# Ledger of designs, part 17: VH-VL binders against q9ybr6

Target 1, 148 residues: q9ybr6
Amino acid sequence: MSGSVLDEEAEKLMDYDYLLEKLYKKVPPKSGTSEYRIPEPQIIRIGSQTVIRNFREIAQALKRDPKLVARYLQKELATAASYEEESGQLILNVKVSRKVVNQFLQLFMKTYVRCPTCGSIDTKLLRQERAYMLKCEACGAEQPVKPI
Key: E = the ipSAE of ESMFold2; O = the ipSAE of OpenDDE; V2 = 0.75 times the mean of E and O plus 0.25 times the DockQ between their complexes.

## First folded at step 4 (VH-VL)

Design b30 (framework fv_acasunlimab; at its last look DockQ between E and O 0.21; V2 from the best seeds 0.00; counts 0 for: pae O 5.0 > 2, placed apart)
Fold by ESMFold2, look of step 5:
Structure b30 (fold): chain C 148 residues (1-148), chain A 120 residues (1-120), chain B 108 residues (1-108)
Amino acid sequence: as target 1 above (148 residues)
Amino acid sequence: EVQLLEPGGGLVQPGGSLRLSCEASGFTFSSYAMSWVRQAPGKGLEWVSGISGSGGYTFYADSVRGRFTISRDSSKNTLFLQMSSLRAEDTAVYYCAKDWDTAMIYFDYWGQGTLVTVSS
Amino acid sequence: SYVLTQPPSVSVAPGQTARITCGGNNIGSDSVHWYQQKPGQAPVLVVYDDSDRPSGLPERFSGSNSGNTATLTISRVEAGDEADYYCQVWDSSSDHYVFGGGTKLTVL
């Protein structure tokens, strides 16, 4: 180990939290689930903040604009959120666990991505006159969804 | 001190309706998920319905979906369960339960429960 | 439709160790929580996140969770531990809290 004691302790703490969160990605899912797999959030905790390092990749898997997903998490976690476009990272102004973040991302998938009629994730979320419409490209179903 | 107070139980006939209330104090109400959990006489605990801290998500056990509606009113620090189309199998003590988190993890505080009896 | 299976009863002499199991398919990948309910009372949390104790609970309450079985362990059982015990998870596939059927601990 090299560097100052404070820098090494901070890097070890961040690496420790990162490694714990990454290990959850390798645990087999429960059998019988029909959920599409979303990349496990790569979370590091810095002070009172939570940083999701792979947020762009998560948003891509959800097939949605990262800023939309960020606004959703801001609402559901009751915290300020800022998306850094160049790094693809999301900064949350709260300490939150990977499990809690993953719960709300799964709910996002079920609410705003998956077609309730046929189960396909080949869908568009359309903003129409301050309402959201979920349109399925696989089966053609359309229905309103709650605003974010 | 966390307190959950549950007025509103009673005797109702099958097919009837009843609204349960749970008044919360001693914590920031909107920061935590809340649930109703019931226990039929001589039986185990059965989760009935839950609502996220933001109120953005509501969840229902299959046995009550379409008949019960959970809601929360942050201005009154109150959780509600609107029950309709009541059946004899809905007879139970209904507990208000506070989750530890805004998400759905575990219940760190419970109310004392209120009895709902559905019979002719 | 995720099901948690508990034995209906467990009997133990005072001073001995009680082990109450909670079976579920791949339950070791979940966080398991345990509640104690004494007759005529509301449930009380006694273990959370598999093995952690709420403030004020004796160290003799502990838990473990691996594979298909979570276990609540109560060492040096006292008469006051006689109660029903329930395990609980959040099941993300159904979006439900799920309770086990409960185990009556009898202190002989």
Scores: ipSAE 0.265, ipTM 0.711, lowest interface PAE 4.6, mean pLDDT 86
Fold by OpenDDE, look of step 5:
Structure b30 (fold): chain C 148 residues (1-148), chain A 120 residues (1-120), chain B 108 residues (1-108)
Amino acid sequence: as target 1 above (148 residues)
Amino acid sequence: EVQLLEPGGGLVQPGGSLRLSCEASGFTFSSYAMSWVRQAPGKGLEWVSGISGSGGYTFYADSVRGRFTISRDSSKNTLFLQMSSLRAEDTAVYYCAKDWDTAMIYFDYWGQGTLVTVSS
Amino acid sequence: SYVLTQPPSVSVAPGQTARITCGGNNIGSDSVHWYQQKPGQAPVLVVYDDSDRPSGLPERFSGSNSGNTATLTISRVEAGDEADYYCQVWDSSSDHYVFGGGTKLTVL
């Protein structure tokens, strides 16, 4: 029974890797796609917590719901995250560096925002029952992505 | 004390498959990214594959993409590298390496390595 | 692809200062880490985040990073410092760990 769970997890990981490979397919970005950059996270550390002060702006740059991005960080950092709608800040119950936060935000952009086909950031993330679909509004490409 | 044990190395024929394991202890396994780094005889260090702490992200060197699969089992504190379609140039000592964080930054601990030899 | 360039070898006399360079395009904007590897052993972290030292490492080991060059400096070199040294970065553009080619430090 333990072998089956490991096999299932391995299969899931393989599927994800396959999806990632598809996402990283060497499709040369269409000529003219300026490297879209998200704002650097502004971090304040308070005790054992890390506050991203400009999280709303980051989410806006990512063209995604702040709550979705927060859930992503919560999962990846294995910590609790609280988004404050009034202040636009994200509070993480972990001490984490700006570099680490930025790394995951970049990964988020690459996985859930940027079209792997044309490199456009004009994309939508559609929730399906057990998966997400990244749909590009520029080239029409659709790619499955790992659920957040 | 952090320990990384790497059983599973050995001799394999070209085109064959091999699964490496790394048993971790002395730290919260799921909180840290893990990687495999290899070193061919008399050569430098080459990163092979990495996996984030949560296991949500996997990364591969171009030289092994499509042939190798990295995974982890948090319940067993074990890191895996499934290698397929092995080539002579894959011959190396394979190190299990612990990242200092859940993200990919640098390696603060290394295993002693396990030798993988691909030869006919 | 991001490439880190190291000299293949550096030689110093005991008590002198060794400097091992790691070159890369705008490497000063990256965090550079260094590993020591003695013959038949696994690599060991000696400098991280350009200039920080792990606990237990001698103060003789230091690092700097600016412009296009990172440097590992080993002052008052001892025979026991003879090893291969590797610089390393995380390349966010390619999502790769990148190592330099390594530098063999010989203590004369």
Scores: ipSAE 0.019, ipTM 0.652, lowest interface PAE 5.0, mean pLDDT 89
Fold by ESMFold2-Fast, scan of step 4:
Structure b30 (fold): chain C 148 residues (1-148), chain A 120 residues (1-120), chain B 108 residues (1-108)
Amino acid sequence: as target 1 above (148 residues)
Amino acid sequence: EVQLLEPGGGLVQPGGSLRLSCEASGFTFSSYAMSWVRQAPGKGLEWVSGISGSGGYTFYADSVRGRFTISRDSSKNTLFLQMSSLRAEDTAVYYCAKDWDTAMIYFDYWGQGTLVTVSS
Amino acid sequence: SYVLTQPPSVSVAPGQTARITCGGNNIGSDSVHWYQQKPGQAPVLVVYDDSDRPSGLPERFSGSNSGNTATLTISRVEAGDEADYYCQVWDSSSDHYVFGGGTKLTVL
């Protein structure tokens, strides 16, 4: 969904106190124009495999469990992935370019890390049945996100 | 050889619906992202929608958001564009295009194009 | 709302070099791709990732991308190069493909 219908339903459910807060307690504008950057993936090709050498560093920058990010890439690339805890590397059983890996990591950040309400990356993923709930630690907003 | 075959264009009245399809062969369909790109008569290329190889991500141009739905069926090697609430300005040749990889990178192959005419 | 600007037309004589520009704010940080479209035909990829050529394409086609301008260069132009040429990028901020308005190349 584009979210336009859900936005209308959310507005219909607003009560007077919530609307009053929205009008008078404004979130400050973004303090800076700099974008949060994920470390550039360090890719090594070994036969039919792609190894992301700095995967642990990337997951730490995303503030998510490396195994969660690995499962996400496994799903989006339709391949098996192995995370090596000792070395911090991710092994993908597919030949894939740095551009493709980077694009999915950026999409991961947009979908599972960045708050859609305030833009903060200070968020948590909470498991609720088969859905994840993205909770912003900065503004308190909670939103369901698609399963990994 | 990569082939993209586009049946399913036609004439439709304003407010109507139409589903376009693009039948793919010659490559592992589910490993590549796909898009729809349109071109109005005498005008330039306009990207309208894209879908990742996994189908996990869909993207839409602002002009079609909420009216068009892109989807894919790996069992049929077919890309679809479900068009609703059609307007005269949606009149165009619609091309399906294969992306270089499973994400949105660039188009290495294009279908022949299917004319969609929205008029009374 | 990212916009790619191309001149509407470029004219060259056979054997000369044609240069088609694609202007965009900080486009040198993006990867630019170029398509050729002849009347009544689907577009064909002629340059990808700024400067790479698809297999089987003549070496006469080349590209560059720096700062705010990407350029498609066609050397030793032939009559068969007459076509519309489009530049394209993927805009990561909006998650949209963006095309330039197209440039008609005329070989005099």
Scores: ipSAE 0.743, ipTM 0.884, lowest interface PAE 1.3, mean pLDDT 88
ESMFold2 (binder alone), look of step 5: mean pLDDT 92; pTM 0.945

Design b31 (framework fv_acasunlimab)
Fold by ESMFold2-Fast, scan of step 4:
Structure b31 (fold): chain C 148 residues (1-148), chain A 120 residues (1-120), chain B 108 residues (1-108)
Amino acid sequence: as target 1 above (148 residues)
Amino acid sequence: EVQLLEPGGGLVQPGGSLRLSCEASGFTFSSYAMSWVRQAPGKGLEWVSGISGSGGYTFYADSVRGRFTISRDSSKNTLFLQMSSLRAEDTAVYYCAKDWDTAMEYFDYWGQGTLVTVSS
Amino acid sequence: SYVLTQPPSVSVAPGQTARITCGGNNIGSSSVHWYQQKPGQAPVLVVYDDSDRPSGLPERFSGSNSGNTATLTISRVEAGDEADYYCQVWDSSSDHYVFGGGTKLTVL
């Protein structure tokens, strides 16, 4: 073949493919495919309570206030929730699985973060009386979303 | 003991409406997601609609979207399915099913099922 | 729409092992649940979260899930195991519960 490939180029390409494959397998969520992935909830059980140790990190990835996300989970899980600002963790007064927590965080992202017009996560949530306005910083679309 | 009782069902004309109900007992009603799953005579299970424990989220199969409405009343511990614009292909046994938790995963308890027949 | 594929029928002799497959694209990344349905009865959960068993169900029921195939395994099959079996997942992409088409297990 006149279009020869040099050993160093082939080895670099193989290393790159290997790293991408390894990264992808490590990062994808347990079920299905996601364009944007939030950090996997780190769950610790303390008695009858469920503690999400990395809750602040999750809220930061969602670009939303931790207290807002906490209030959302409290409502959806029908339980009391306490956000600890010092530790950045969320305490739920209920036994709940990591899968259930992840599912509601995905629903939160679809409802209060992702732009339905362009799919961007670069959005702002603005309080408008008893409703929220979702404003996309990528495409400029604005629309009301249901109250939390 | 968990119980799901389905007193509804019946014969309805095409284009008609019918409301199914499922009376729940033996668990904290508002803490669990619930669904309707149907089965046409001699056919497999088909999920129809689901509602989260809080009632904040409702979900519908493509075949029923716009025609069916799922709702729940925590004061009555009752799940409802309002069916409108009924078609012959909606003929099935409809099961009320309780999810294991407040979010959608799998069904740990099922009602006895109620037959809905759509025919002229 | 995400689709789960099951063989329509599986036959097994008493005392042998029955295996019922559930095929789906990358199903190994999902949690698979299995239901047993006998004629005229509501479905009953027999395996959840790929391999866990509800309390009160015999240890003869087990499950696995990897790649593109999940499997329900029933060891030491008894006549009373004759039923239709359905696999099920929650598809987070569409926000739908998805059922397989069902497999009729006959014990001969």
Scores: ipSAE 0.040, ipTM 0.654, lowest interface PAE 7.3, mean pLDDT 85

Design b32 (framework fv_acasunlimab)
Fold by ESMFold2-Fast, scan of step 4:
Structure b32 (fold): chain C 148 residues (1-148), chain A 120 residues (1-120), chain B 108 residues (1-108)
Amino acid sequence: as target 1 above (148 residues)
Amino acid sequence: EVQLLEPGGGLVQPGGSLRLSCEASGFTFSSYAMSWVRQAPGKGLEWVSGISGSGGYTFYADSVRGRFTISRDSSKNTLFLQMSSLRAEDTAVYYCAKDWDTAMYYFDYWGQGTLVTVSS
Amino acid sequence: SYVLTQPPSVSVAPGQTARITCGGNNIGSDSVHWYQQKPGQAPVLVVYDDSDRPSGLPERFSGSNSGNTATLTISRVEAGDEADYYCQVWDSSSDHYVFGGGTKLTVL
């Protein structure tokens, strides 16, 4: 019977497959730098939730704690997030596109990873009372960054 | 129904200040990025400033950085542009625009625009 | 700075196809969006993500984007299509929205 919950679910799966194919056929833009790349988010939608399957790998590429990156996305997307340590997946309680996730991960890199003085990603983020300090291990520059 | 209402612009002397507001309705305000886009008389569209849905990120065109401040108030569903050190070159119709999503991409809805005139 | 170039004007007869170009270095790697603006009115989105249309917009509007050129195509042009058309991208390297200079479409 058309119009049932099962019919709606089938239509959503069909639309999802189409969108997934469209995303894969689109050539994703490379990162804004010549050498360093973040893995493309592997996104699955489940109802009103977005699951990033390779989240731990993305956090490792960013050289930051997955829980820190998860808190960042939770804040920027104004939603609840749950990081699963066993599977390495991040569950977001919102429907977001891969494009939006990728943009915020790039902004995370620019704000909390990349040295604005020399462009190096070899940096550390240190908590100082109510602020974060970004310290570059390549050039030695230090600067405050907004809290997560 | 999405609506963006800009209640009015103004006439300001060079060096003066003015705050623009944009009242939003018909969508979950905090879930979408918002921008200000201006258009000088007889000229094209120029993006001025944008703010992410959370308010965590603000962006500015080079021509206004340090002089303009974008902000949002989710309790009032209102976007603001605080303009300072105004110049004759800032004379334009200012549009409030809603982004497609929480991040910066494109504008799916525009306000009607408000005229700001900077002259002595 | 990243610049999008549009022809200042395009003229077509009713029923013909108008093509408005938007040139940018490696613009094919970005997503291009198009707005229509009629005199005294706010801009209206007509094409997004290179080739998609907002709900309710006529199928006469279409887009493409490859290499250094994006194109807005308006088939079976009508007098009501007279307007200024702007292309737009988000430049992630500068964190700026970039608009083309605009193209005035004249139907006569």
Scores: ipSAE 0.226, ipTM 0.716, lowest interface PAE 4.6, mean pLDDT 86

Design b33 (framework fv_acasunlimab)
Fold by ESMFold2-Fast, scan of step 4:
Structure b33 (fold): chain C 148 residues (1-148), chain A 120 residues (1-120), chain B 108 residues (1-108)
Amino acid sequence: as target 1 above (148 residues)
Amino acid sequence: EVQLLEPGGGLVQPGGSLRLSCEASGFTFSSYAMSWVRQAPGKGLEWVSGISGSGGFTFYADSVRGRFTISRDSSKNTLFLQMSSLRAEDTAVYYCAKDWDTAMVYFDYWGQGTLVTVSS
Amino acid sequence: SYVLTQPPSVSVAPGQTARITCGGNNIGSDSVHWYQQKPGQAPVLVVYDDSDRPSGLPERFSGSNSGNTATLTISRVEAGDEADYYCQVWDSSSDHYVFGGGTKLTVL
C-alpha cells in the first residue's frame, strides 16, 4: 500500500515528462520541421574511433535493418564500421562528431525511409539491380533511390 | 596551409554555359564537404550548391536547381560547378568553400572567389 | 523559406563593444556560425557552433544563441574589425545553408 522510495522517484520522473511535453507543445516547431524524430546519437570517442551506443534504437526508429544503416554510414564516412549485435553499438573507425552522424541519419531518413509524396515513414526499401526502390505502404507511391 | 585556388572566371552570354573549378590542397580532400557560395555585386552571400565528402549527397539552392551541377574529382582534389542556362541574375563572385567536416556544418576556409559575368 | 534577419549597419567607437544580431524563428535550436568579410576579400570564419572560436582568432570575438536571436559580440573593437558580418545556419528541413543579409560594422 505505501510506496517505496522507487515509487517516489517514478512520480518525479512522470511529473517531469508531463512538464516537458507541455513545454514542447508551447514552443512552436521551427519552420519546415520534420514530424518524425529519431533518437539523438549517444557518442563515445575511443582514440580514433567513434562509438554510437544507442545505434540499435536509432535503426529501430528508422524502421531499417541496423546492418543496412551501418553500411550506409560506412560508405558516407569512407570508413570501416562494425555493428555489435550483443550490445547494439556501432563502432566507426573514424573520429566524427555527433552533429555529422545526426545529419547523415537525417539524410538516411529523408532518402531511404520517408515517402516524398505523403511524408509517411511506413515504407519498404526494395533492391532493384543497381538501385533501390522506395515503396510507401501508406499511399502506394514508388520511386527509385540511389543504392547504398 | 589549406588552399582553395579558383582559376579566373569569365564573361558569358545569357543562355550560355560555364564550368568553374576549385583546386584544393593542404587537407584530405575526400574527407570534407564542399560548397559554392556566390555574391552579386554589392549584395550579400548566397549559398548555391554543396556536396558531401563522399560525393554521395548533392544539394542545390532553389534558384539554380536543374541548371547547375556540382561535382568533385578526388583524384585531382578538384571541386566543379557546371553552370548552364545562365541568366543575368547569376552574375556574381563565386567562392568555393571547404566545410569543417564531411557533412554540411560550416565553412572553415574559402577560396579567393572568381567573377562570373552574364551579359550580352 | 527560412530567413535570417540582420541589421544592415552597426556603428561603434574604438574600444567599445559591438553587438550584431541574427534573428530567426527558433534559431536557438540551430547552430549559428559567423563570418567576417572585408572589402575585396573572401569571408573568414570568426565564430562557429554559436560560441566557439577558431584557433588563432582574438578572444574579443564571442557569440551566443537563444530563443529567436543569435548575437555576435566584438569586445574592445579595433579599426581592423570594420567589415561586413554574416550569420549562417544549415536548415535541416530544406537541406539548405541560409545566410543572413549581412551587417556592416563601422568603427568611428
Scores: ipSAE 0.519, ipTM 0.791, lowest interface PAE 2.1, mean pLDDT 88

Design b34 (framework fv_acasunlimab)
Fold by ESMFold2-Fast, scan of step 4:
Structure b34 (fold): chain C 148 residues (1-148), chain A 120 residues (1-120), chain B 108 residues (1-108)
Amino acid sequence: as target 1 above (148 residues)
Amino acid sequence: EVQLLEPGGGLVQPGGSLRLSCEASGFTFSSYAMSWVRQAPGKGLEWVSGISGSGGWTFYADSVRGRFTISRDSSKNTLFLQMSSLRAEDTAVYYCAKDWDTAMVYFDYWGQGTLVTVSS
Amino acid sequence: SYVLTQPPSVSVAPGQTARITCGGNNIGSDSVHWYQQKPGQAPVLVVYDDSDRPSGLPERFSGSNSGNTATLTISRVEAGDEADYYCQVWDSSSDHYVFGGGTKLTVL
C-alpha cells in the first residue's frame, strides 16, 4: 500500500463521515425514534460469494475497526469472510441479500455503537475478558454488551 | 422439502410454564432466522419472538418480554420457546416460522401450529 | 408503536378483482409481505418484498407499495381464494415484526 493512496482515501472517508453526520442532523427519522444513517451496502455477487464493495466506508461510518465488523458478520452469517485492506471490500463465502446485510449492520450500530443512555454515537468498544464494554464519550455511561 | 414439526402444546394453569419445540428438516437450520407467531381463537396473527440464524440476536414482542425466552439448538435442528408466568391471554395456536434468510425478512415456511390453553 | 391497518372484510364475485389494502405511516419505505390463511391451516406466503411471488403461485396474485398504502391484488378471483389475508413488515425502529389485523376475503 502507498502513503499517497492511504492519505487520499483517509481524507475522502473523513469527508464522507462528515457528510453522514450532516445528513443525519438535517433529515428527520422515519419513525418517532431517532437513528443514525449508515451507507447502503454495495453488493456484488460472484458465484456463491457476496462482496460488499464499500465495506471500509461502512465501518468508518460505524466508527469501528473494519476487522471487528467483518468478524461480527462472519459470526452472524455463519460463514468465512475475508476483508481486503487494499480494496476496502469484504468477501463473504455465502449468498446473502443487501437487506440482510443492512439489518445486521443496523443491529451492530444499535448494540455496539449507540449509547443506550444518551443516544450518542461517540462511543468506544472495549474488550474485557469474555465481554465487551460500551463506553460513551459524551455522557460517560458504561454498558456491558454481548461479545462479538 | 422443508418441514417444521411442532410437538408439544397443552393445557396449563395461569402462572404456570410450558416449553414449545419446533423440529426442522430439509434445510440448513443454522443458516435461517426463526420466529414464533401466535393466533388467539378467532383473532389475527401476532408475532411473539424471533431469533437470528446464529442465535446471536433475539427479539420479543412487548407483551411477552421478560416472560418468554426463545432459543435454538442447531445440533438438534430444534427451535424452542420457554413460556413462563402464563396468562389467560396467552391462549393461542403457536406457529413456528422459518425466515427467508439468517435475519428478519419474511416467513417462507410455517409449522402446523400447536394449541396452548391457559385456564382453570 | 407501528400499526398496520387492514379492512376487516372484502367481498368480491368470482372472476372479479379483489384489492386488500394495508395502511401504515410511510409504509412505502418498508418491504411488505402478504400471507394467506385458510380455516384450520397455517398461513402461506403469497407475496413478498412488495410485489414478488413465490414459485408456483398463480400470476393472479400481485402487490404494490407506495406512500402510506400497500395493496394485495387478486385478479380473476376463484372460490379457492376465500381466506384471511395478512400484511407484514419488519419495523427496524422497534426491531419487531408487525402484522396487520387481517382481512377476510369472501367470494360470493
Scores: ipSAE 0.275, ipTM 0.739, lowest interface PAE 3.9, mean pLDDT 87

Design b35 (framework fv_acasunlimab)
Fold by ESMFold2-Fast, scan of step 4:
Structure b35 (fold): chain C 148 residues (1-148), chain A 120 residues (1-120), chain B 108 residues (1-108)
Amino acid sequence: as target 1 above (148 residues)
Amino acid sequence: EVQLLEPGGGLVQPGGSLRLSCEASGFTFSSYAMSWVRQAPGKGLEWVSGISGSGGYTFYADSVRGRFTISRDSSKNTLFLQMSSLRAEDTAVYYCAKDWDTAMVYFDYWGQGTLVTVSS
Amino acid sequence: SYVLTQPPSVSVAPGQTARITCGGNNIGSDYVHWYQQKPGQAPVLVVYDDSDRPSGLPERFSGSNSGNTATLTISRVEAGDEADYYCQVWDSSSDHYVFGGGTKLTVL
């Protein structure tokens, strides 16, 4: 008898989350017509927090340090972020939609990953005092990019 | 209550410059993206420029890139559009618009609009 | 570049249903938003994210978006619905907001 109300509420929440995930899977997530292929963020809401469950996978696809991408999102969303090494998740202390997260990840790719000269994602980001230099390993072009 | 107030506008000659401002109140200004949208007499809406909530990203329509500069001042809760090298085809009512979020999603509030006329 | 096509005008009698289309290549993969603009006034959001309505807007306004066509539907049209209607998307490929050309709704 004890705990039955809490168990029922947990089952209701699980059903709701399951239905939302199932409904979401019925139609592909909208990522626009961009040619950038970043893994779709797997987002879960926990109170006022937004959790990106597959953040490590996303950072690996971007070929950038997860902590750098986390700092970028923290800055652009004006919130605190915690990257969890063991789970590979990013916890954002803000309510933010998948659409907004996707837009900033695409902007990160355009700004800090993709070479504007040849389109290659085979690049390195080198830190210089107050700026970053994007160096393309494919064409050799070097371009200063805005600070993170 | 969200309010966007656009003082200014005016008549300028071709090749001239003008700065538009949009004074925001009723929301946390730095948390939301903002845009400028214009409408030429008798024509439709044309997006001109946008800026993210952080100010970290600015975007421009091809027709104004290199001539217009969008900026924001969070200490004054004010959005600006600096227009230079103005042409007759820039004649329009200019609206500032508040985005729903800190990135480009959709506009939930619009200013009243300010008329800019570029004529000799 | 990315272009959204709307019919220039639609006419309906009071109480009928108006349908305003917004055509775009693979527009169903984007979120579409709709604005209403009355003469001498700033635009007002009436539908966002394809089918959601702002608080306080009548249920008569609804939207859909699939394939190459998004549609704004206004049921039981009233004289006060007479306005220009614009569709809008954020084109992530170009990082531009794009508006349709607008549709003038006339209630006769």
Scores: ipSAE 0.471, ipTM 0.797, lowest interface PAE 2.8, mean pLDDT 88

